VHH binders against q9y6x5. Designs and how they scored, part 376

Target 1, 379 residues: q9y6x5
Amino acid sequence: LPPKLLLVSFDGFRADYLKNYEFPHLQNFIKEGVLVEHVKNVFITKTFPNHYSIVTGLYEESHGIVANSMYDAVTKKHFSDSNDKDPFWWNEAVPIWVTNQLQENRSSAAAMWPGTDVPIHDTISSYFMNYNSSVSFEERLNNITMWLNNSNPPVTFATLYWEEPDASGHKYGPEDKENMSRVLKKIDDLIGDLVQRLKMLGLWENLNVIITSDHGMTQCSQDRLINLDSCIDHSYYTLIDLSPVAAILPKINRTEVYNKLKNCSPHMNVYLKEDIPNRFYYQHNDRIQPIILVADEGWTIVLNESSQKLGDHGYDNSLPSMHPFLAAHGPAFHKGYKHSTINIVDIYPMMCHILGLKPHPNNGTFGHTKCLLVDQWCI

## First folded at step 16 (VHH)

Design ha48 (framework vhh_8dlx_2)
Fold by ESMFold2-Fast, scan of step 16:
Structure ha48 (fold): chain B 379 residues (1-379), chain A 119 residues (1-119)
Amino acid sequence: as target 1 above (379 residues)
Amino acid sequence: EVQLVESGGGVVQPGRSLRLSCAASGFTVSSNWMSWVRQAPGKGLEWIGDIYYGKSRFYNPSLKSLVTISRDDSTNTLYLQMNSLRAEDTAIYYCAKGKDYESIAFDIWGKGTLVTVSS
């Protein structure tokens, strides 16, 4: 029987939530599986970029999804997360569901994971749901488990995406203990639903399940705003993305725009593209704009307005507040093993190993995850 | 005392609707997965549906369009809404609690409530 893997993402699940709240269902999952306490995500720490890094093993500059809002300087195309189904944006990499379908007579299934409702290199997930945030967790769970149980050729790779706790993290901020406690209890209960359904269908003992997230969340405030309109007039640039990483396309000389921005706020770093820190791996792509503004943790870039967001992400990927966790259970994984840190790009080669797939060239290091796996030697 | 008590059964005419209640004591319904199961006279147990921790619901496909399971966490009560009742829906209806995270078994059952569908 080919190995099977279900990859689950709870958007915006900050790693430190595990220490500040009780998760009885997740704790039972971890007790008989593995926990990676921190996953160092890719920069920028946003939903679309990091979800695509998980399934490709590539930095954003390499896979081409460099933000949730993008502009491609070569083709003059614009991308937004609302209704843009153009494969052009996704074709700079090969995600694992495409590899799974092309290397073996196997199927893939997807419940809302970013990119799975788009044909990539002329290949779409064998089973998928068109993205719709209004679709319940119950319906996503019903579809994914039905496809895992009843498909021919067998579904060997499946994905399940859920928008919380990200939506509530933005609305309430991660420091709102009362509201976040309620939200995180609901997520733990949904993890309980997932495990219970897999057990009821006889899938649990033979299925590898990874529960992870794309990024964390940090507290924002009306007292921590950077008004970009106070720095520079709109006539000098086109704004491609705003906060907390602003992507600036100059309409005048780049150096002049840079000079107007570089000393505008003590809580914002201004980079010419070639000066973006090498540690970000965020430079070598036509969709990365000539000037990037990076707000300090908890600061919001605005255009002469207030922000209703009490929490946000997208900040420096070295910040622990931006890190998610990874938990996993199944025949491929040790039981009761705890690991400190991996890179988010390391997930892809690990998943390829579990599924018996040859990975495409990637930025992950298999050695970083081998201690999680029963079939690997680890001192 | 740990118990489940069903109520709301009785005699109903074909084509009508009925809502059954199941009151839990000694544990919280939101911390457990719960089921409705029925037994027609002289027949085996027939699964109606489940409600899990986060309120995800799964139904017997032959009954899905005819029933809805819900719960009220504030009153620690499970419900079964039944529509378009037929003579073959005559049965004793049980609510049941799942045992634990390690098992798909039940450990607590109610005594049942009788539903008779007749004219």
Scores: ipSAE 0.580, ipTM 0.855, lowest interface PAE 1.8, mean pLDDT 92

Design ha49 (framework vhh_8dlx_2)
Fold by ESMFold2-Fast, scan of step 16:
Structure ha49 (fold): chain B 379 residues (1-379), chain A 119 residues (1-119)
Amino acid sequence: as target 1 above (379 residues)
Amino acid sequence: EVQLVESGGGVVQPGRSLRLSCAASGFTVSSNWMSWVRQAPGKGLEWIGDIYYGRSRFYNPSLKSLVTISRDDSTNTLYLQMNSLRAEDTAIYYCAKGKDYESIAFDIWGKGTLVTVSS
C-alpha cells in the first residue's frame, strides 16, 4: 500500500513563537517526530507565493505566483482574490498533488490549500473544498480525514490550510503577548484535535504528517510609515502591489519614475527589475514589475494614509522574523530529532521522496532534509 | 475527586428538544477529549459524538442532524443538545472522558441520566 502524507499549514506561524509560548500538543507531536527550527522561505514572504513554493519546490520567479496581487505584462491580466481561479496564474509549475495523480494511480485531497481549487494543467485535486475563510477548522478536518480513510483509489497526499495565526498577527502584532498567547493556545488545541482525530480513525500510526507555515510576522507601527505620495504623483505609475514590497508599473519613462523614488525614504530600497538582488531569486518573470520597492523590516508603505496593520510580512527572506518552522511525525521520520534550518523549496523533493514520486525539476536540495528521514544515511 | 455528573434527563414528548449537561470535577474538559454515549433498554452502547481540545466535533452519522455537542470551559461543563426526539431516543445518556493522547479508550464515565421519550 503506498505511503500517505498530510501537509498542514498554519498561516503566519513565526518560528520563534515556539520558544516564547507553550504548545503542549505540538511538543508531544515533536517529541516523537522531528523539528526544523527555521525554514528559510522564498522572496517575497507572502502567503500565495510561499504556499506554492512548498508544493512545487520552485522560487517565485519560476512558479509564477510572485505576489498576492499580480499583473502580467504580456497578457494584460490582473490577479486578485476575486479572479484567482484562472489556471493561467498557476500553470507555470506542477504542484505535488498533480504529480501524485498523474504519475501514480492515486488520489489527492485538499482542505483550502492555495491553488487546490484550480485546475492546473487540466488536473484538479481529486477531493477539494472551494476556498472560503468562514469554513471552520472542524469542517476542514472532518473532510480531510474522511477522504484519507475512505477513498478509492486511496488518497495518498492531503493538504490542510488554516488562516491563523496570520490574521491575528496582522491585527494585534506579534509583540502583543496577551492576544497572541490566546491565539496560539487555540492553534495548539487545533493540533491536538488533528492528532486525536487521526488516532481515533486508526490513521496515526501509518500516516506521515508535516506541520509547517509559509512565513513569520514582524511588528509594525504608525511611527514607521513610508508615504509613497510624498515622492511621486499617481499619474506617473500604476500600482500593482503596495506593502511591504511595492510593484510599480510606470506610465511614463521608467528612469524618470525610478529617479523620483530612489531617494524617497532611507527605510526603503528601490530596484529596477534587472538590479533586484540575485539572492532573492525574484527577477525572471513577466509578472515581476519594472520597479520594485522593498521596505525595511517593520516599515509599511502607504498612500497618504495610516495603516491599521500592527503586524506584517513580505519582507526580506533573510530576516528570522519572516521564517516559519517545520515539524513532522510518521513512519518516514526519525523520532526526537532537531534540525536547525532548511529552505522552503527543500520540502517538495522531500515530500516526493516520501510518496515515491519523481520530482519535476526544482530549486530544492534533497540532501538538506535527509537527516529527517529514517531511510536515509545522515552523514 | 475526579468525576462526571450528567443532568437534565427526564420525560420528554416526541418531537421536542432537550439539553443534557455534564459537570466535570477534578480535571478540565478543555484539556481532554470528551464524548457522549447512550444505551437504550436491552441494547448495547451507541456512540453519539466527540468534542476535542479545540472544539472540533465528530458525530455518529446516523445522529448528526439531530444532536449538537458543546462545552463551556468557564464552568467546566459539557452539553448535549438533542432535537426532534423520538421514542427510539429513550436511553440512559453518559458523558465520558478520554484516557490520554495514546488511547481511544475512556477512563472516566458519569453514572448516566435517563431520557424517556413518550407521548
Scores: ipSAE 0.573, ipTM 0.853, lowest interface PAE 1.9, mean pLDDT 92

Design ha5 (framework vhh_8dlx_2)
Fold by ESMFold2-Fast, scan of step 16:
Parts: sequence; structure tokens; C-alpha cells
Structure ha5 (fold): chain B 379 residues (1-379), chain A 119 residues (1-119)
Amino acid sequence: as target 1 above (379 residues)
Amino acid sequence: EVQLVESGGGVVQPGRSLRLSCAASGFTVESNWMSWVRQAPGKGLEWIGDIYYGGSRFYNPSLKSLVTISRDDSTNTLYLQMNSLRAEDTAIYYCAKGKDYESIAFDIWGKGTLVTVSS
């Protein structure tokens, strides 16, 4: 029987939550599997960019999903909604479910993973659900496990996405221990549901399961606001994305806009596109705007308005608060192994190896994940 | 004592609805996976459905449109709501606790409650 892989994402699951809260179901999963304590995500540390990096192994400048809100200067198209079904935004890369279906002539299944309800290179996931945040974890789990159990040709790659703990992280902030404790216990219980269902269906022992996330979360405050209206008049630019990374499209000379912004706040870095630090790998794409503002951790960029968010992400990807974790279990993985750090782009070539797929050119390094795998030597 | 006690059975007319209760003692329904199972006269056990730790529910496909499983964690009680009852739903209904989250086996069963669908 061909190897099978289920990739699960709990949006906004900050790595150090594992040290500050109890996760009995996740701990039981890890005991007989592997844990990567920190996954260094791509910049910007946002949902759509990082979810697409996981399944393509590419930096955002290469796969084209450079933010949750985008403008393409060449085509004049706007992207601002998770329901945007235009393949244009997703066609700069080939995600793993497309490769799985085309290269090995197998099926893929998807419960809400970003991009799976869009035909990419004329290929859509064999089984999928149109994105709808109101659909319960129960319904997503039921569909994905049914497809894994009863598909022909067999589903060999499946994905499952859940919006928590990100939504609650934004609402309460990661320092609200009372509310976050309740939310994270619910997440752990849902992991218990996943494992229990896979065991009940006889899938558990022969299925590779990865549980990961796209980014972390940091505490914000009404005391840490950057009012962009105090820096520059709205008539001088079009705002493509606001916080914590603002994407500025100038309506006047770019140098004039830059000069109005560059010294406006000590808690914000202002970059001309060509001056964006090389370590971000966030420069070579038409969807990256001429001026990018990067707020310091915990600072929110606003337009003469208060922010209701007590937590946020999108910040510098070197910040530990922005890092998720990765846990995995299955026949491909060692049992009881703990690893310190991998890059989020390394997940893609590892998954291709597990499934026996030839990866498309990517920014990941297979060597970084070797110690996780039973068929590899770790020196 | 660790036990499950079903209640709410009885004689009900075809087409009616009925809600069964299952009271747990000595453990919490919230911390375990739980099932409803029935046995019609002269037949084997038929699985109705499960509810897991986070509240995810899974049903026998033949029964999904007719039943709903729920729990009240504050009263430590599991429920089975049945709608559009038919004569073939006549059975003894059992609630059962999963042995542990590492197992697909049951360790605690209720004594059962009889449901008779008769006009």
C-alpha cells in the first residue's frame, strides 16, 4: 500500500504554549513520535503566506502569496479575502497536493487548508471543502477521515486546517492565561478526537500524521500604537496592507513618501523594496509594494483609530514568539525523538520524501529533517 | 463506584421522538470517548455513534439522519436524541465508556434501557 500522510494545522499555535500549558493528548502523540520545538517560519509571519510555504517549500517572494492582502502592480488585481478563488494568486508555485495527483496519479483530500478550494495549474484537490469558517472541526474531521478510509484511487495526501488558537490569540492576547488555558485545552481535546477517530477506523498505525502551525502570537496593547495618519496624509498613498507590516503604494514620488515615513516612529522600520533585509527573502515579487513598514514586536500600526486586537502576528520571523512547532507520528517517523529547530520551508521536501514524490525546486533543505525519519541516517 | 446508568426508555409511538440519558459516576464523560450501542431482540449489537473528547461526533451512516448524541459536562450526563422512531428501533440501548484514549475497546457499560416502538 502506498505511504499516506495527513497534514494538520492549528492556526497561530505559538511554540512556547507547549511549555506553559498542559497538553495530555498532544504529549501522548509526541511520546510515540517526534517533536520539533521551533519552526522558523517565512516573512511575513501571516496565515496565507506560511500555509502556502508549508506545502510548496518556497519563500513568499517565490510562491507569490506575499500577504493576506495583496495588490499585483502588473495586472492591477487585488486579493483581500480567503474566499478569493482566482487561480492567478496561487499559480506561481505547485503545492504538494497538485504534485501528488499529477506525478503519482493518486488522490488528495483537503478540509479547509488555504488554496485547496482553488484550481492551481488546472488541478484542484480530488476531495475538498469550500472554505467556510462556520464548518465545525467535527465535520472537517469526519470528511477527511472518510476520504482517507474509502477513496479510490487512494487518498495519499490529506490536509486539515483549524482557525484556533489564532482567533482567540487575537481576541484575548497570549498573556491572558485564563482564556488561553481554556482555548488550548479545547485544541488538545480536538487532537484527542483526531487520534481516537484514526484509531477507531484502523488508520492510525499505517498513517503518517503531522501536526503543525503557520505562526505564533505576541501580546499587543493600546499603549503600543503607531498612528500612520500622524506620519503621512492619505492622499499620498494607497494602503495595500496595514499591520504589523504595512504595504504602501505611493500616489506621488516614492522618495517623498519614504521621507515622510522614515522617521515617524522609533517602533517601526521603513524600507524601500530594494532595501528590505536579504534575510527576509521578501523582495523579488510584483506583489511586494514599493515601500514596506515593519512594526516592532507588539506594536500595531493604525489609521487614527484604536485597535481591538490584544494579540497579533506578522512580525519579524526571527522572533521566537512568531514560531510554531511541529509534531509528527507514523511509520516514517522515529519514536520519542526531540529536535530543536527546522525552517518551515523544510517541511515540503520532507513530505515529498515520505510520499515518494519528486519535489519541485524549493528553498527547503532535506538534510534539516533527516533526524526525524526512520529511513535516514542522522550524524 | 464507577458506573453508567441509562434512563428515558419506554413505549413510544412510531414517528415520535425520544431522548435517552446516561448518567456517569466515578469518571467524567468530558475526559473520555463515549458511545451509544443498541441491541434489537434476537439481533447482535449495533453501533449508533460516538462522542469524543473535544465533542466530535461520529454516527452509523444508516442512523445519522435520525439520531443526535450530546453531553452535558456540568451534570456528567450523555444523551441520545432519536427522531422519527420506527418499529425497527425497538431495542435495548446501552451507553459505554471507552477503556482509554489509547484503545478502541470499552471498559464500562450501562445496564441498558428498553425502547419499544409500538402503535
Scores: ipSAE 0.733, ipTM 0.900, lowest interface PAE 0.9, mean pLDDT 92

Design ha50 (framework vhh_8dlx_2)
Fold by ESMFold2-Fast, scan of step 16:
Structure ha50 (fold): chain B 379 residues (1-379), chain A 119 residues (1-119)
Amino acid sequence: as target 1 above (379 residues)
Amino acid sequence: EVQLVESGGGVVQPGRSLRLSCAASGFTVSSNWMSWVRQAPGKGLEWIGDIYYGTSRFYNPSLKSLVTISRDDSTNTLYLQMNSLRAEDTAIYYCAKGKDYESIAFDIWGKGTLVTVSS
């Protein structure tokens, strides 16, 4: 039978939550699988960009989903994370479910993973759910497991996305131990539900399962605000994205806008597009604006107002608070192996190897994940 | 004392609804996966549905539109709501606890509660 893989994301699951809270179900999963203690995500450390990097193996400048809110200077199109289903935004890369359907003549299934309800290169996931945050984990789990068990051609690649603990991380902040312990216990229980359902259906022993996330979370405060209106008048620019990475489209001379911003706050770095640090791999795309502002960890950029967010992400990808983890179990993976670090772009070529797919050119390094796999030799 | 005690059975008329309760003692229902199973006179066990750790629920497709499983963690109680009862729903109803994370076996069963659907 062909190898099968289920990729699961719990949005905003900061790696060090594993050290500060108990996860009995996740620990049972890991004891017979592998754990990567932290995953270095791509910049900017936001949901849509990082979820698309996981399934393409590309930096944001290469796959084109450069933020949750975007403007394309060439076509003059606007993208907002809440309502835009235009394939234009997703067509700069080929995600793994498209490759799976086209190379192997196999089916893919998706329960809410970003991009799976959009036809990309005229190909949509064989089975999918239109994105709706109100759909329960139970309904997503029921659909994905039914599709894994009852499809022809067989579903060999499946995805499952859940919005927590990101939503609670924003609302309470990661330092609220009482509220976060309740949320994280619920997530652990949902992992228990997932594993139990796979066992009940006879899928568990022959299915490869990856549990990961797109980013972490850091504590914010009303004492750490950068008021952009005190730096520059709104008439000088169009705001494409605000916080913690602001995307600025000048309405006047770019150098004049830059000069008004560059010394406004000691807690914000201001970059002309060509001066964005090379380590971010965030420069070579028409959707990256002429001026980018990057707030320091825990600082929020605002427009003459307070922020209600007690936690946020999007910050520098070198920050440990921005890093998720990766756990995996199944016939492709070693049992009881712990690994320190991989890059989030490394997940894609590993998944292609497990499924027997030829990867598209990508920014991942297969060597970084070979120690996780039973059919590879670790040096 | 580790036990499951079903209650709420009795004689009901066709077309009516009934809610069964299953009170657990000596363990926590939220830490286990739980099932409802029934046995009609002279027949084998018929699975009704499961509720797992995070309250994910899975039902026998033949019964899904007619039943709802729920849990109250504060009272350590499992429930089975049944609607549009028919004579063929006459059975002894059992709740059961899953044994452990490693197996799909049950280790604790209630003694059952009889539901008779007749006019």
Scores: ipSAE 0.606, ipTM 0.864, lowest interface PAE 1.4, mean pLDDT 92

Design ha51 (framework vhh_8dlx_2)
Fold by ESMFold2-Fast, scan of step 16:
Structure ha51 (fold): chain B 379 residues (1-379), chain A 119 residues (1-119)
Amino acid sequence: as target 1 above (379 residues)
Amino acid sequence: EVQLVESGGGVVQPGRSLRLSCAASGFTVSSNWMSWVRQAPGKGLEWIGDIYYGASRFYNPSLKSLVTISRDDSTNTLYLQMNSLRAEDTAIYYCAKGKDYESIAFDIWGKGTLVTVSS
């Protein structure tokens, strides 16, 4: 029978939460599986970019989802939020569910993973749910497990996305121990629900399950604001994205806009597109604007107003606070193995290997994840 | 003492609704997976549904539109709401606790509460 894989994301699950809170269900999961303590995500450290990097193995400049709010200078199109169903935004890469359906003549299933309710290269996930944040974890789990067990051709790749702990991380900030403890306890219980349901349906022993996240979370404050209106008048530019990475489209000479911004705040780096650090791999795409502003960790860029966010992400991907973790269990994975760090783009070629798929060209390195796998020589 | 005690059974007319309660002592319902199971006279056990750690619920497909499982973590109590009762719903209703994280077996059962659907 073909191997099966379920990829689960808990949005905004900072790796360091594992050290500061108890996760009995997750600990039981990793005891007979593997744990990668830190996953170095792609820049910018935002939800849609990183979720698409997980399933394509590409940097944002290559897959084209470069932010949660985008403007394409060639076509003049705007992407305003996750409800945009235009395939244009997603067509610069081929996600794994499309490859799974086209190479192997197998089915894919999706409960809310970004992009799965959009036809990409004329291919949509075989089974999917239209994105709706109000749909319970219970309903998502029920649909995914039903599709894994009752599909022809068989579902071999399935995804499950959950918005927490990101929503609460934004609302309370990661330093709010009382509220974050409650939220993380609930997430651990949902992991317990997932494992228990897979066991009840006879899926657990033969299914590969990856639990991961797209980014972490850092504490913000009303004392750490960068007022962009103090730097430059709004008549000089169009704002494409604001915080913590501001995307600036100049209405006048680019150099003049840059000169007004470059020394405005000691807590913000200002880059012309061609000067963006090479290590970000955030330059070669028409959706990356001519000027990018990058706030220092915990600083929020605002337009002459307060921010309600007590936590945020999007910051430099070298920051440990931005890193998620990866845990996995199943016949492809070693038992009781801990690994320190992988790159988020490495997940894609690993998943292709598990499913027996030929990966599209990607930025991941299979060698970085081979120690997790039973059929690989690790040294 | 570790136990489960069902209550709320009795004689009900066809078409009516009934809510059964299951009070737990000696353990916490939210830390375990819990089930409702019934046994009609002269028949085997029939699974009604489960509620897991994070309150995810799963039902026997033949009963899904007719039943709802819930719990109150503050009172350590499990509930079964039943709607549109029929004569064939006459049974002893049991709540049961899952044994542990490793097993799909039960280790604690209530003594049951009888529901008779009759005019």
Scores: ipSAE 0.668, ipTM 0.884, lowest interface PAE 1.1, mean pLDDT 92

Design ha52 (framework vhh_8dlx_2)
Fold by ESMFold2-Fast, scan of step 16:
Structure ha52 (fold): chain B 379 residues (1-379), chain A 119 residues (1-119)
Amino acid sequence: as target 1 above (379 residues)
Amino acid sequence: EVQLVESGGGVVQPGRSLRLSCAASGFTVSSNWMSWVRQAPGKGLEWIGDIYYGHSRFYNPSLKSLVTISRDDSTNTLYLQMNSLRAEDTAIYYCAKGKDYESIAFDIWGKGTLVTVSS
């Protein structure tokens, strides 16, 4: 039987939540599987970019999903939640479900993972659900398990995306222990439901399951705002993305816009595109704007308005608050093994190995994940 | 059929309390981000507050001490309790369903219920 993999993402699940709250169902999953305590994600630490990095093994400048809101200077197209289904935005990389369908002539299934309702290189996930936040976790799980058990050609790669704890992290902030405790307990219950469903259907013993996330969350405040309108007039630029990484397209000379911004706030770094730090791997793409503003952790960039968000992400990927975790269980993984850190781009070559796929060129290092796998020797 | 229907508006004297109801059909209020917003005469939309999973709530800081949002999951109904009403609370009150979990945008709105605070 071909190897099978289910990749599950709980959006905005900060790694430190595992140490501050109890997760009995997730703990049972980890006890007979593996845990990576911190996953160092890619910059910018946003949902669409990091979800695409997980399934391509590429930095954002290489896969082309550089933000949740984008402008392509060459084609003059705009990307937002309303037009994310244009294949143009997704075609700079080959995600694993496309590789799975083309190399092995097997099926893929998807419940809401970003990009899976889009034909990429003329290939769409064999089974998918159009994105709709109103669809319950239970309905997503029902469809995924039905497809894993009843498809021909067989579904060998499946994805499942859930919006929490990100939504509550934004609303309450990660330091609100009362509200976050309630949300995280519900997520742990959903993990319990997932495991029970897989056991009931006879899938548990032969299915590889990865539970991970795209980023963490940090506490914001009305006392930590950067008012961009106090720095520069709206007539001088077009705003492509706002906070905490602002993407600025100048309407006048770039140097003039830069000079108006560069010393506006002690809590924001201002970069000309060519001066963006190499460690971000966020420079070599036409969708990265001529001027990028990066707010310090916990600071929000606004346009002469208050912010209702008490938590946010998108910040520097070196910050532990931006890091998710990875837990996995199944025939490919050791039992009861704990690992400290991997890079989010390392997940892709590991998944390709598990599925027997030849990875496309990528920024991940297979050696970083070898200690997790039973068929590999840990150096 | 997906809809929201507000009720409970009317004329109320200053200093009194009023409870608004919002009946949902075609979806479950406990599974969605639900909000109350209002529009006073000659003003823009003002957000009042939200309720989400586990009865978690977030309020406009200007209104937190004056309003309470609740729901009855058995009747699929959202409520807004308002206390110490003032003339400035005169507005059309809307309930709304959040478009997605991260967005503050709304995809389903009620038609509104008018609250007039006057003698």
Scores: ipSAE 0.000, ipTM 0.196, lowest interface PAE 15.4, mean pLDDT 88

Design ha53 (framework vhh_8dlx_2)
Fold by ESMFold2-Fast, scan of step 16:
Structure ha53 (fold): chain B 379 residues (1-379), chain A 119 residues (1-119)
Amino acid sequence: as target 1 above (379 residues)
Amino acid sequence: EVQLVESGGGVVQPGRSLRLSCAASGFTVSSNWMSWVRQAPGKGLEWIGDIYYGNSRFYNPSLKSLVTISRDDSTNTLYLQMNSLRAEDTAIYYCAKGKDYESIAFDIWGKGTLVTVSS
């Protein structure tokens, strides 16, 4: 039987939550598996971009999902609706479930992972659920485990996405210990449900399971706002994305818009596209706008209004607050091994190796994850 | 003392609903996986369904539309709601606690409560 992998994401699970809260179920998972303490995600540190980087091994400029709200300068298309099913946005890369289905008569299954309800290169996940935030974790788990156990050709790659702790992180902020304690205990209990269900179905011992996330969360405040309207009038530009990375499409000369913005706030960096720091790998794509504004950690860009968000993400990917973790268990992984840091793009070639798939060219380095795997020499 | 005590059984008319309770003492139901199991006269044990740590519930497919498992964490009580009762639902109903993380076995059982579906 081919090896099987279940990839699970808890959106917005900041790595240092593991140090500040108790996770008995997750710790039992890690005890007999591996833990990567920090995963350095891609810039911008947003949900759609990082979820697509996990499954393609590519920087955002290469896979084309450069933000949660996008404008393509060549085709003039807009992406701002999370239910937009246009394959155009996703077709600049080949995600792992597509490769899995096109090699050796294998099936893929998906419970809500971003992109899995969209045909990409004319291939949609063999089993999937249309995105709907109202669907319970129980129903997602029931479907994914049913598909793993009762499919022909066999499901060898499966994904499961859950919106928490991101939604609560935005609402309460990561420093609200009382509310975050309740939310994170619920997530740990859901991890317990996942493991228990896999054991009950006889899947646990032969299934590789990765639990990870796309980004972290940082505390925001009404005292840390950047009012864009104080620096430039709306008539000079079209706003493609706002906070904490603003994507500006000039309606007048680009240099004039840049000059109005460049000294707007000491808590925001303003970049012409060509001047975006190389370390971000966020430049070579038509969906990256001519001017990008990057707020400092914990600062929110607004348009003459207050923000209701007490937590946010999207900030510089060098910030530890933006980093998720990765935990894994299964026949491919060592037991009781702890690793400090990998890049989020490294997950894709590791998963391809586990599944016996030939990876598409990617930005990951297999050497960074080889120490997690039992079949690799870790010198 | 570590125990499970079922209640709510009795004689009930066909087509009616019945809710069974399972009171736990000496441990917390939300920290364990729990099951309902029944045994009809002269038959083996039949699994009804499970409830796990985060409130995920899984049912015997033959019973899924007819039963609901729930819990009240504040009273440390597990429930089994049964709808559209039939004569073949006549059985002794047990609640059971999963042993631990390492096992799919039960370590604590109630004594059972008898449900008789009769006109």
Scores: ipSAE 0.625, ipTM 0.867, lowest interface PAE 1.3, mean pLDDT 92

